VH-VL binders against q5gan3. Designs and how they scored, part 2

Target 1, 136 residues: q5gan3
Amino acid sequence: MDIKMQIGSRNFYTLSIDYPRVNYPKGFRGYCNGLMSYMRGKMQNSDCPKIHYVIHAPWKAIQKFCKYSDSFCENYNEYCTLTQDSLPITVCSLSHQQPPTSCYYNSTLTNQKLYLLCSRKYEADPIGIAGLYSGI
Short names: E, the ipSAE of ESMFold2; O, the ipSAE of OpenDDE; V2, 0.75 times the mean of E and O plus 0.25 times the DockQ between their complexes.

## First folded at step 1 (VH-VL)

Design m9 (framework fv_mogamulizumab)
Fold by ESMFold2-Fast, scan of step 1:
Structure m9 (fold): chain C 136 residues (1-136), chain A 121 residues (1-121), chain B 112 residues (1-112)
Amino acid sequence: as target 1 above (136 residues)
Amino acid sequence: EVQLVESGGDLVQPGRSLRLSCAASGFTFSSYAMSWVRQAPGKGLEWVATISGSGGSTYYADSVKGRFTISRDNAKNSLYLQMNSLRVEDTALYYCAKDEWFGELYYFDYWGQGTLVTVSS
Amino acid sequence: DVLMTQSPLSLPVTPGEPASISCRSSQSLLHSNGYNYLDWYLQKPGQSPQLLIYLGSNRASGVPDRFSGSGSGTDFTLKISRVEAEDVGVYYCMQALQTPYTFGQGTKVEIK
């Protein structure tokens, strides 16, 4: 809800942050089916993304990770940082689809570190997720 | 294994200056905020100063603002406290403390053994 | 400045009995990010302070499960379910919500 938030950061906040985690009503089979249906409507996008991540943490806690965005993620052409803390994350994985009319997702709740995409080097804003940290 | 080793404490007269150092090892020094916390003999803990990982932000207790300067040298994994215009009330054991968080102070996960500063005429 | 007040300041405890320490802040320590910026530290005689509980209720690594922290906003409690001889020392609460960061006066836990 920060004024003058960069478009990339505002979209990330809207589409990938959900805190506290909201449970969707009985019209949907699981968290991701409800969320992805809503998000496809908001994005005016009829495709079925294969994977989507949602972080269940306060926005201000997530913003702080990009204050030390000193790494560069070549494949995204963006600066990035590994979160120092494990975060509660829902992974929405595409189960099956009948494009463009319907998409069905599996919901997996996990708690792990992630690579956060940042708008610039140091003192930046979060704009996306590059991936989950696998350790070794 | 995180280790913090303070040095530079001494007996000094009021009005003089002293510089404290803290040598850090066992973690990526530049990624974490660092602080100085002091304890007068037989008294409680008092926060003195904090510096962000990059060194771009510094914060001070009102009692030391304008007299003390916190700084760091990330290439040397070292934290410093320059103490000017020392007063008898500055007499204390000075601890170097590491924050577990990188952007702003959350909590001190590691503390050094402290270095004693005595200001007496 | 946020004033931190601990009670009691002296707490003699019989070994094996529970102990409870209160910490109150002059203003709410609940940040908009959902965390309570209150931490607990223990200073054993002749030793440096050590972290016990961070952000209200999270036990630090290596800290026995007999220690627990609770509370939110302005009223916080540290509990020790069964006090052992090694638990003697001075306990401090600290707020890290805003500068200047401030500690409580300390609570001295002694064996009776």
Scores: ipSAE 0.000, ipTM 0.502, lowest interface PAE 18.5, mean pLDDT 82

Design r11 (framework fv_romlusevimab; at its last look DockQ between E and O 0.06; V2 from the best seeds 0.00; counts 0 for: pae E 3.8 > 2, placed apart)
Fold by OpenDDE, look of step 2:
Structure r11 (fold): chain C 136 residues (1-136), chain A 124 residues (1-124), chain B 108 residues (1-108)
Amino acid sequence: as target 1 above (136 residues)
Amino acid sequence: QVQLVQSGSELKKPGASVKVSCKASGYTFTSYAMNWVRQAPGQGLEWMGWINTNTGNPTYAQGFTGRFVFSLDTSVSTASLQISSLKAEDTAVYYCARSDYLTEWGYYYGMDVWGQGTTVTVSS
Amino acid sequence: SYVLTQPPSVSVAPGKTARITCGGNNIGSKSVHWYQQKPGQAPVLVIYDDSDRPSGIPERFSGSNSGNTATLTISGVEAGDEADYYCQVWDSSSDHYVFGGGTKLTVL
């Protein structure tokens, strides 16, 4: 595993995996706002990402999905796979109302199949989430 | 197995041009950006800029615009640096080094693979 | 432009611990990389993203980053560790990779 894949996997784990799930009150906005602030800091980017997904499942369980990845997602220039099972996730969505100097997000808890980005073809690690499975 | 091999040393007169090549092997050339780094004798490392190996779009650091041109030949996994109107102050070792592109996770990557360097000497 | 400041030189006895600092305004918020360069050779990445080691780099090499200072720590220094060491960050304000001035590590 080269350094690119290693860093990609590490960052994905750090920024997109939260297991066990941190408990927060319904409607609490601090979870996504805090996470996204951290992410933007790491990225050194002031732009507000429109959406971010956090998976609440064991890392080892998530890794298994990419082991059999064989499809190339041209839009992402990465290999990808669809999770066989629905996973509990938090969806951080950019709010329509934004403060002047920060990014404000809504959080949604849901259970969805995911399109994972994988570090390579076969025996890969997850490095991102391309999106949610819509059943199409 | 993963390596960058640069062209040999160059001795040039002021005002001449030089083209340094950097051939990649052991990995997918277009999966990494190619950086150029200059090191004058006895001096530190200077980032010159990088080129997107997918789009061919170059980005030049301040101080390295105009006479410096990054180019690609993807068919042979080669990046090149051309310096025109050479000056004595251009005397240095020039390195190519790969790094990742900006992703959703930002720039967390160092330059993990380097060429062996190409010495360019500009002397009258 | 963003500036990284390193001490010009550090001396250490064999077997001791060397610490090379890299100062920068709020550098703790950045990802710091470290390179080792021996005479006549190309730089080698020894630490990336503050504290991670590439494959093949001994565990003697470690990194930390907080506040305004990043530090490369080399424990159990060996003669072969004598080299120049450079810190590096990506500066989003200028869209530049920025190197420190380099530190000459001398093993006494």
Scores: ipSAE 0.052, ipTM 0.683, lowest interface PAE 3.6, mean pLDDT 90
Fold by ESMFold2, look of step 2:
Structure r11 (fold): chain C 136 residues (1-136), chain A 124 residues (1-124), chain B 108 residues (1-108)
Amino acid sequence: as target 1 above (136 residues)
Amino acid sequence: QVQLVQSGSELKKPGASVKVSCKASGYTFTSYAMNWVRQAPGQGLEWMGWINTNTGNPTYAQGFTGRFVFSLDTSVSTASLQISSLKAEDTAVYYCARSDYLTEWGYYYGMDVWGQGTTVTVSS
Amino acid sequence: SYVLTQPPSVSVAPGKTARITCGGNNIGSKSVHWYQQKPGQAPVLVIYDDSDRPSGIPERFSGSNSGNTATLTISGVEAGDEADYYCQVWDSSSDHYVFGGGTKLTVL
């Protein structure tokens, strides 16, 4: 079995934060396809992640949510918090399943609260996104 | 090498208890979650639950919240399954299996290392 | 709870291709793992995350996952491939692993 790269605070900033939202040139087949192609190359990962979230807010604002995280998420073995405010995000969802060399993603821009994963080891910095809040 | 070694097979009578141990070696015990999987004779694999090896907090699958207890001794890299008030229906092979903790992309590697299994036979 | 459905058995002649299916609602959104279990042995991971092979697994094992069906494909089947095969997912809504019922592969 190959060891899986875990996303850390550095990778989370690079792969999940895009502020202000970049405008890709023609030929990227939309926002998510450009981003996910770069991410897979950067991570040296052969799979096609089923879903990925990109936050369009300043890193400093996102860091503050984790400074006061209020629970431990056993499944992730990390602290977690629900953001107090809705954030502008792009949801990248896989629409072409196989093979990984041709992964195709749909892009959906929305504004929602989300569950952040907060590092046990990096001064509670954000390291991932567990999911979106329903908005109820 | 990465390895999970389970305690030996057990023959028990109904109403007794059994404790199956699973000793890990060749890796950092607290870096992976520990799962328990049951396989009754001639049946498929049934996930019983898992334990967080950092916190000691177990999660039990439906049907395993009563007589089944997961525990740890991290000082000797050992996970244990205790089954109390044994019934004939508990006759099975019990496996421990490690898995990575959840990432934002799910459990990427599945259960990559398994113990050899411990047969528990409950017979009157 | 989330349910995975596998055919109870599949028979394939030596040298042919076996396809073992694993059905689940929207399973294409989940990461599917496959295990091989030979008689009297512990399961062995043969495919993880839909299509990736652990070290030591032959290239003739492959996997796919889309829509409501994941498939384990074994090309050029050999007698040594005769085993039970289980699919598995992590179901995030219940925070549980789920195994399929298993498929016995017979090589005639």
Scores: ipSAE 0.221, ipTM 0.725, lowest interface PAE 3.8, mean pLDDT 84
Fold by ESMFold2-Fast, scan of step 1:
Structure r11 (fold): chain C 136 residues (1-136), chain A 124 residues (1-124), chain B 108 residues (1-108)
Amino acid sequence: as target 1 above (136 residues)
Amino acid sequence: QVQLVQSGSELKKPGASVKVSCKASGYTFTSYAMNWVRQAPGQGLEWMGWINTNTGNPTYAQGFTGRFVFSLDTSVSTASLQISSLKAEDTAVYYCARSDYLTEWGYYYGMDVWGQGTTVTVSS
Amino acid sequence: SYVLTQPPSVSVAPGKTARITCGGNNIGSKSVHWYQQKPGQAPVLVIYDDSDRPSGIPERFSGSNSGNTATLTISGVEAGDEADYYCQVWDSSSDHYVFGGGTKLTVL
């Protein structure tokens, strides 16, 4: 197993899974502003990510979707699979940024199927989200 | 040094075929996608598609299916574009350009290294 | 299909600031890249991911992207900046790169 794949899975668990969904202190103006502030610190990233997805489900339930990856997401150069079940998700969308480093996000709760990036074709771990399924 | 070197100019008659080659050097060939971009005389840049250099799977933009084929020879770090049944409308400069794959964060670097271009002229 | 709109031409006096716009529906949600193309030459990436500069690109080149408009800004314009400039995004919904029509920058 690649060390890179192990690191990807750990980062995904830490930054994109939040179950049960936590409440951020009143000093933050909404869920995504609290979460994105935390993530920027962890990633040491000065950019304001345009979009970020957070899944509100247990790791084991999410991990099961990567048991078999039926697709390969060419643009990511990674295996991927469409979840057959809808999952509770928060979508964090960048509203505006105030130079030099302040980022402001809108939080949207939804329940959708999504494309998971998986570390390999069989018996793999989730390493990212390629997108949300728009047919529902 | 990171470099893409393309084959020389081609003059062809309508109905002929042409193969344009793009040789990469100075980096790991399979770590980057290869794009093909067309520019007709006096016109802007038009993306034709890309090929995953790790899987060999091509993706064609609408309008470039059928007569256009993207291929690889990874043993010599070369990508190729073949155009069959040439038409006058295929007259253009054809560029190869590398791009990084998307990260799990959705970041896309753009096309940071370009070939010098291959002029293909189709005339009777 | 996603469409990027650029003005066909922009004129600027030497030493002044040029601003080249790239319009697209909700383009602020996408990462915008900018290319410079001089006559007879291949394009050169001058800005990636909205505002980042590749090595070797002078700091007088900057970019921004918000709402429906991305902008390439060139301060202290020099004669050598005359070129066609193209904006470009990756449209994840279609799995396609999309280029703007290009803007010819004239320094007079």
Scores: ipSAE 0.502, ipTM 0.827, lowest interface PAE 2.2, mean pLDDT 86
ESMFold2 (binder alone), look of step 2: mean pLDDT 92; pTM 0.949
ESMFold2-Fast, scan of step 3: ipSAE 0.436; ipTM 0.801

Design r4 (framework fv_romlusevimab)
Fold by ESMFold2-Fast, scan of step 1:
Structure r4 (fold): chain C 136 residues (1-136), chain A 119 residues (1-119), chain B 108 residues (1-108)
Amino acid sequence: as target 1 above (136 residues)
Amino acid sequence: QVQLVQSGSELKKPGASVKVSCKASGYTFTSYAMNWVRQAPGQGLEWMGWINTNTGNPTYAQGFTGRFVFSLDTSVSTASLQISSLKAEDTAVYYCARGDYEWLYFDYWGQGTTVTVSS
Amino acid sequence: SYVLTQPPSVSVAPGKTARITCGGNNIGSKSVHWYQQKPGQAPVLVIYDDSDRPSGIPERFSGSNSGNTATLTISGVEAGDEADYYCQVWDSSSDHYVFGGGTKLTVL
């Protein structure tokens, strides 16, 4: 199946959305090690991101949050919004590296409100996750 | 073909030090991780940690820091386990085992080195 | 820490089928590996990635892994299969390998 989306939104969909959640790939150390290995190969780089988030919700539900993306997140140079609802997510956190090809991740399941990055002000597409809502 | 050959058995007094070696052959030494596994008499297998044969960086399981040191000499395809300040509780068979860091199983094992600590 | 539970002993008659279980929380989402250890010998990998056999391991050895239980199955058991069997997984939360306590298979 071909998904017609803008490049930034398509990358976000491919790398950060997994719904319904796929079973842990066999032969890898948990869910995140399989996913992060796939991501590094697809992006053609050897970087080991410290943290990566995966949302387990339908794309259409996530797109709705960027409908009113009227806040600006200066540190990302992008518009952003806080999700109204908590979403099920996997947090992939870097444990250690064995260069040149291996990054080792811990997988944590949680249910959190997220700061989404949106491609523009109003009627935008989700393009990333700025972070988790900490609620203080 | 692929072979891991460990050093011979050791009988030591408490407080002494011991070095167990594991010589690899039949494959590219730096392409696989080397793991260490301990088995106390009549007990099961206990993973101690591993060493990255390409970088030389060791990783120790909880409980095996301080007195236990993993090292390697890539010029002779050998990994070593050093135990200092030996205690009676260190009496065990120590195995080296080859691991693919990506795929996580230990496909080849050394024959084991018995370390006995007694007064 | 993550724990794998094996029965300490299983007895089987020659020619019958032995089943050795390995229990773990959501173990079906992990890859399970099995090792055979005969008295006085080093462990030998007999099953990897739940159900795959290394070269040289007879087809009467098979594995499965689903839900909270992985199983090593040995059909047509022979006296030479008498050994301790250990299951193993990688625990991503603690970043280490976990072995089960081992099962002594007795062929009587």
Scores: ipSAE 0.000, ipTM 0.514, lowest interface PAE 15.2, mean pLDDT 82

Design r9 (framework fv_romlusevimab)
Fold by ESMFold2-Fast, scan of step 1:
Structure r9 (fold): chain C 136 residues (1-136), chain A 125 residues (1-125), chain B 108 residues (1-108)
Amino acid sequence: as target 1 above (136 residues)
Amino acid sequence: QVQLVQSGSELKKPGASVKVSCKASGYTFTSYAMNWVRQAPGQGLEWMGWINTNTGNPTYAQGFTGRFVFSLDTSVSTASLQISSLKAEDTAVYYCARGPEYYYGSGSYWYFDLWGQGTTVTVSS
Amino acid sequence: SYVLTQPPSVSVAPGKTARITCGGNNIGSKSVHWYQQKPGQAPVLVIYYDSDRPSGIPERFSGSNSGNTATLTISGVEAGDEADYYCQVWDSSSDHYVFGGGTKLTVL
């Protein structure tokens, strides 16, 4: 089965927000290998995503960025906003994979502004990450 | 058991130097930033700056550059504040305070969850 | 340059509700943290991220933040709640933590 990751506020909270940050899940080498294994299990997804972002901030702080999300990101068919502050983010990048089920990730901690996807134009909930902002 | 313990009170003359130490215990020292906060007699709290305990890089608030130096000794989980060329206006209680956690990056929107007991520095005559 | 304004003092009778305000331009777009400081003691975090409560802080303490005013609310006030209370935010424009001037809570 080709199961797509679902996007929504509940899935975003569960899969892309980790606060307080756990350092290493038991039995895994590095943060991303443990998290991505958990994520694939929860979504019943055997794909190895090439990139995944995790925000290390409380839901309330993240939710404030979507209060006035009046921009629309056509490529995602969702409202979006650029965060006012840089957020601590772990970038999980696929290093290599061995079929059918083994995915190996590099974990990179960074502090950047990001484009949040928001559920509606005003007073919205965050539902995903469109990408990171690094300037020009 | 998780605590910050600061050095004892100091009485100094104008022009002298003082070093206030803050020893951490019960947690991984290099996982949390260390902030310094000043409180002059009868006044409120004033943020002085912070030091990244993993990298050793200090950041000073405006007004606390030059005479003020933040430093670390990671082998003993201790952060220090040195004040040179002391003035009467430096009389205050100096606090160290923990936050944010290193894995959360900079201190931009964070809070201080653990405080030292304070060190009184008196500069007179 | 960003300034947080607190009333210098608030008085409340035991068992009643105290409300301590923290005023700031568009403070509802910021995350507000609150500290309690008793005489001769270091500050203690009592509320973080507007309304979250640290372990060990009783449920009588709550917070809110919208528009230009954040509020620390203490219900069923006890004599032991007498203290100075400080609000705090991060000011992105100056890369600076800002504390309010403090409010002395007196339980009469």
Scores: ipSAE 0.006, ipTM 0.580, lowest interface PAE 12.0, mean pLDDT 82

## First folded at step 2 (VH-VL; framework fv_romlusevimab)

Design r11a (at its last look DockQ between E and O 0.06; V2 from the best seeds 0.00; counts 0 for: pae O 5.2 > 2, placed apart)
Fold by OpenDDE, look of step 2:
Structure r11a (fold): chain C 136 residues (1-136), chain A 124 residues (1-124), chain B 108 residues (1-108)
Amino acid sequence: as target 1 above (136 residues)
Amino acid sequence: QVQLVQSGSELKKPGASVKVSCKASGYTFTSYAMNWVRQAPGQGLEWMGWINTNTGNPTYAQGFTGRFVFSLDTSVSTASLQISSLKAEDTAVYYCARSDYLTEWGYYYGMDVWGQGTTVTVSS
Amino acid sequence: SYVLTQPPSVSVAPGKTARITCGGNNIGSKSVHWYQQKPGQAPVLVIYYDSDRPSGIPERFSGSNSGNTATLTISGVEAGDEADYYCQVWDSSSDHYVFGGGTKLTVL
């Protein structure tokens, strides 16, 4: 793997994989707020992403989904695949009310099939999440 | 296989112009930003700026505006640095180096592939 | 502008551990990259994202970053490790890559 693939995979693992899942009370917003603060710091980006997904599954299980990827997602300029199974995820969505100097998020736990971005066409690693499967 | 090959050494007079080329091979040229780094004799590395290989949009570091111009020829996977009105203090080795960037998330990484460097000597 | 501070030189005996520091205000909140440059050669990325190694870089090279100091650690130093080492960050405030001043590692 080239360094670009390594970096993409590493960042995805660090920022979008949390296994085993940490238990928080329902409606607790601290999880996403903390994660997104860390993300913004490491990415050197002061902008508030509108949405972020965190997968609560073993990394090796997630890697398998990109093994046979062959579809190109033009809107992301990356290869992508749809997970065969629903995965437990936390959805961090930007709140409508924002503090002056930080990003405030709502946390939602759910189980969804995901569109994964893959580092290359075949034998690839996940490097991102394009979105949730809508069933259409 | 992945490499950046720069043009040869240059000897110029003050006031002249020089154009250093950097040809990429072994990877998709437009998938990485191209950076330029200057290193004066016996000195450290100085980031000059970078150019977005997709949009062609250059960003120049402070101190490298005006006389320094980044350009692209995507048809031959080549980035170029032009320095006009050369001065003695422009004497240095100039490197091109690729870096990954994800514009959607806006995060930046290190420079994983470097050219061999181009020595530019400005002398009267 | 954001400034990275490195010691001008570090000396180490073969087989020992070398530590090269990179100081910066709250550098622990940034991602630090390290480059090795041998005489007459282009720099080589040896650590990226604080502690990750590119393929081909020996495990002897490691990195850490916390507080106001990032550190490149080279265990079991070899003669071939003699080089200049530079730390680097992206500064979002200025939209600049910033290099440290470099550290000359001498293997005694």
Scores: ipSAE 0.043, ipTM 0.682, lowest interface PAE 5.2, mean pLDDT 89
Fold by ESMFold2, look of step 2:
Structure r11a (fold): chain C 136 residues (1-136), chain A 124 residues (1-124), chain B 108 residues (1-108)
Amino acid sequence: as target 1 above (136 residues)
Amino acid sequence: QVQLVQSGSELKKPGASVKVSCKASGYTFTSYAMNWVRQAPGQGLEWMGWINTNTGNPTYAQGFTGRFVFSLDTSVSTASLQISSLKAEDTAVYYCARSDYLTEWGYYYGMDVWGQGTTVTVSS
Amino acid sequence: SYVLTQPPSVSVAPGKTARITCGGNNIGSKSVHWYQQKPGQAPVLVIYYDSDRPSGIPERFSGSNSGNTATLTISGVEAGDEADYYCQVWDSSSDHYVFGGGTKLTVL
């Protein structure tokens, strides 16, 4: 089976929500390396995703944003919504200073609004993140 | 067995219309987007656009927004390309190809299954 | 708008390694797919997401992507590998798939 076809939005809550933020052995500077290693081990997956977002807010607060989703994102084939408030987010980005097979990540904590992907089928639960809201 | 089967080759005169069909089998039709790709004789591949198989909303690449129309018949798992006001420069092989929808991780699995191609020849 | 540049042709002796490049501005931030097309046939996906192989593609096909260059590598080249090879990305700024111009691999 093609495991990458199954990675989609299956584990959004488990992989993209961390509240309160967990302490990893290397502290915040090692946060993404710890998280991404756990994810690859749990999924038995050797791939290094180029970017991953983690939201540090209660799940129920995140669910409410999708209740009022306002557009359909054709490229994702899902509803999407811009969050009304900025949220604390860690951005895990793959370091270009190392070979991709080494899977070394930079961790950046920020506060931004983001585009949530919202399920078409079930109470509009959040199932993914389409991106961050960029300023001018 | 996942398969895309296209309609047969067509010989047309300038100014006519043609409809190329692409029938999917062996998978859930609405789980994948459908793309159209053109290849003129001796030339490379050119993406024409795609259609969302759940909403029926097409997206056309630049240069394909006029005479080219994508459509669906989901009851028979078929996507179609209609080309109107045919010109000699429309002579090409036309492919349908499915692709995944975008995910939060940005995974693009590419166009993993292609139809066999339909040759459209436009000449007097 | 976004442009992918490939060499028109590459020649490699049997058993040697072929490297086919795909140049693009900051292509390392994009996911690159590679297609093989033999004469009279539809393209076949051989590499996706820079370096992953679909089921049925031999291990001697590999890919890499960093900076401004993606590379398809075919080790132990065989006569059956003679084909045109196309790179492809999705460009999110234009909402377009973009193909490279294609590279003809010749095995001498």
Scores: ipSAE 0.239, ipTM 0.745, lowest interface PAE 4.2, mean pLDDT 84
ESMFold2 (binder alone), look of step 2: mean pLDDT 93; pTM 0.950

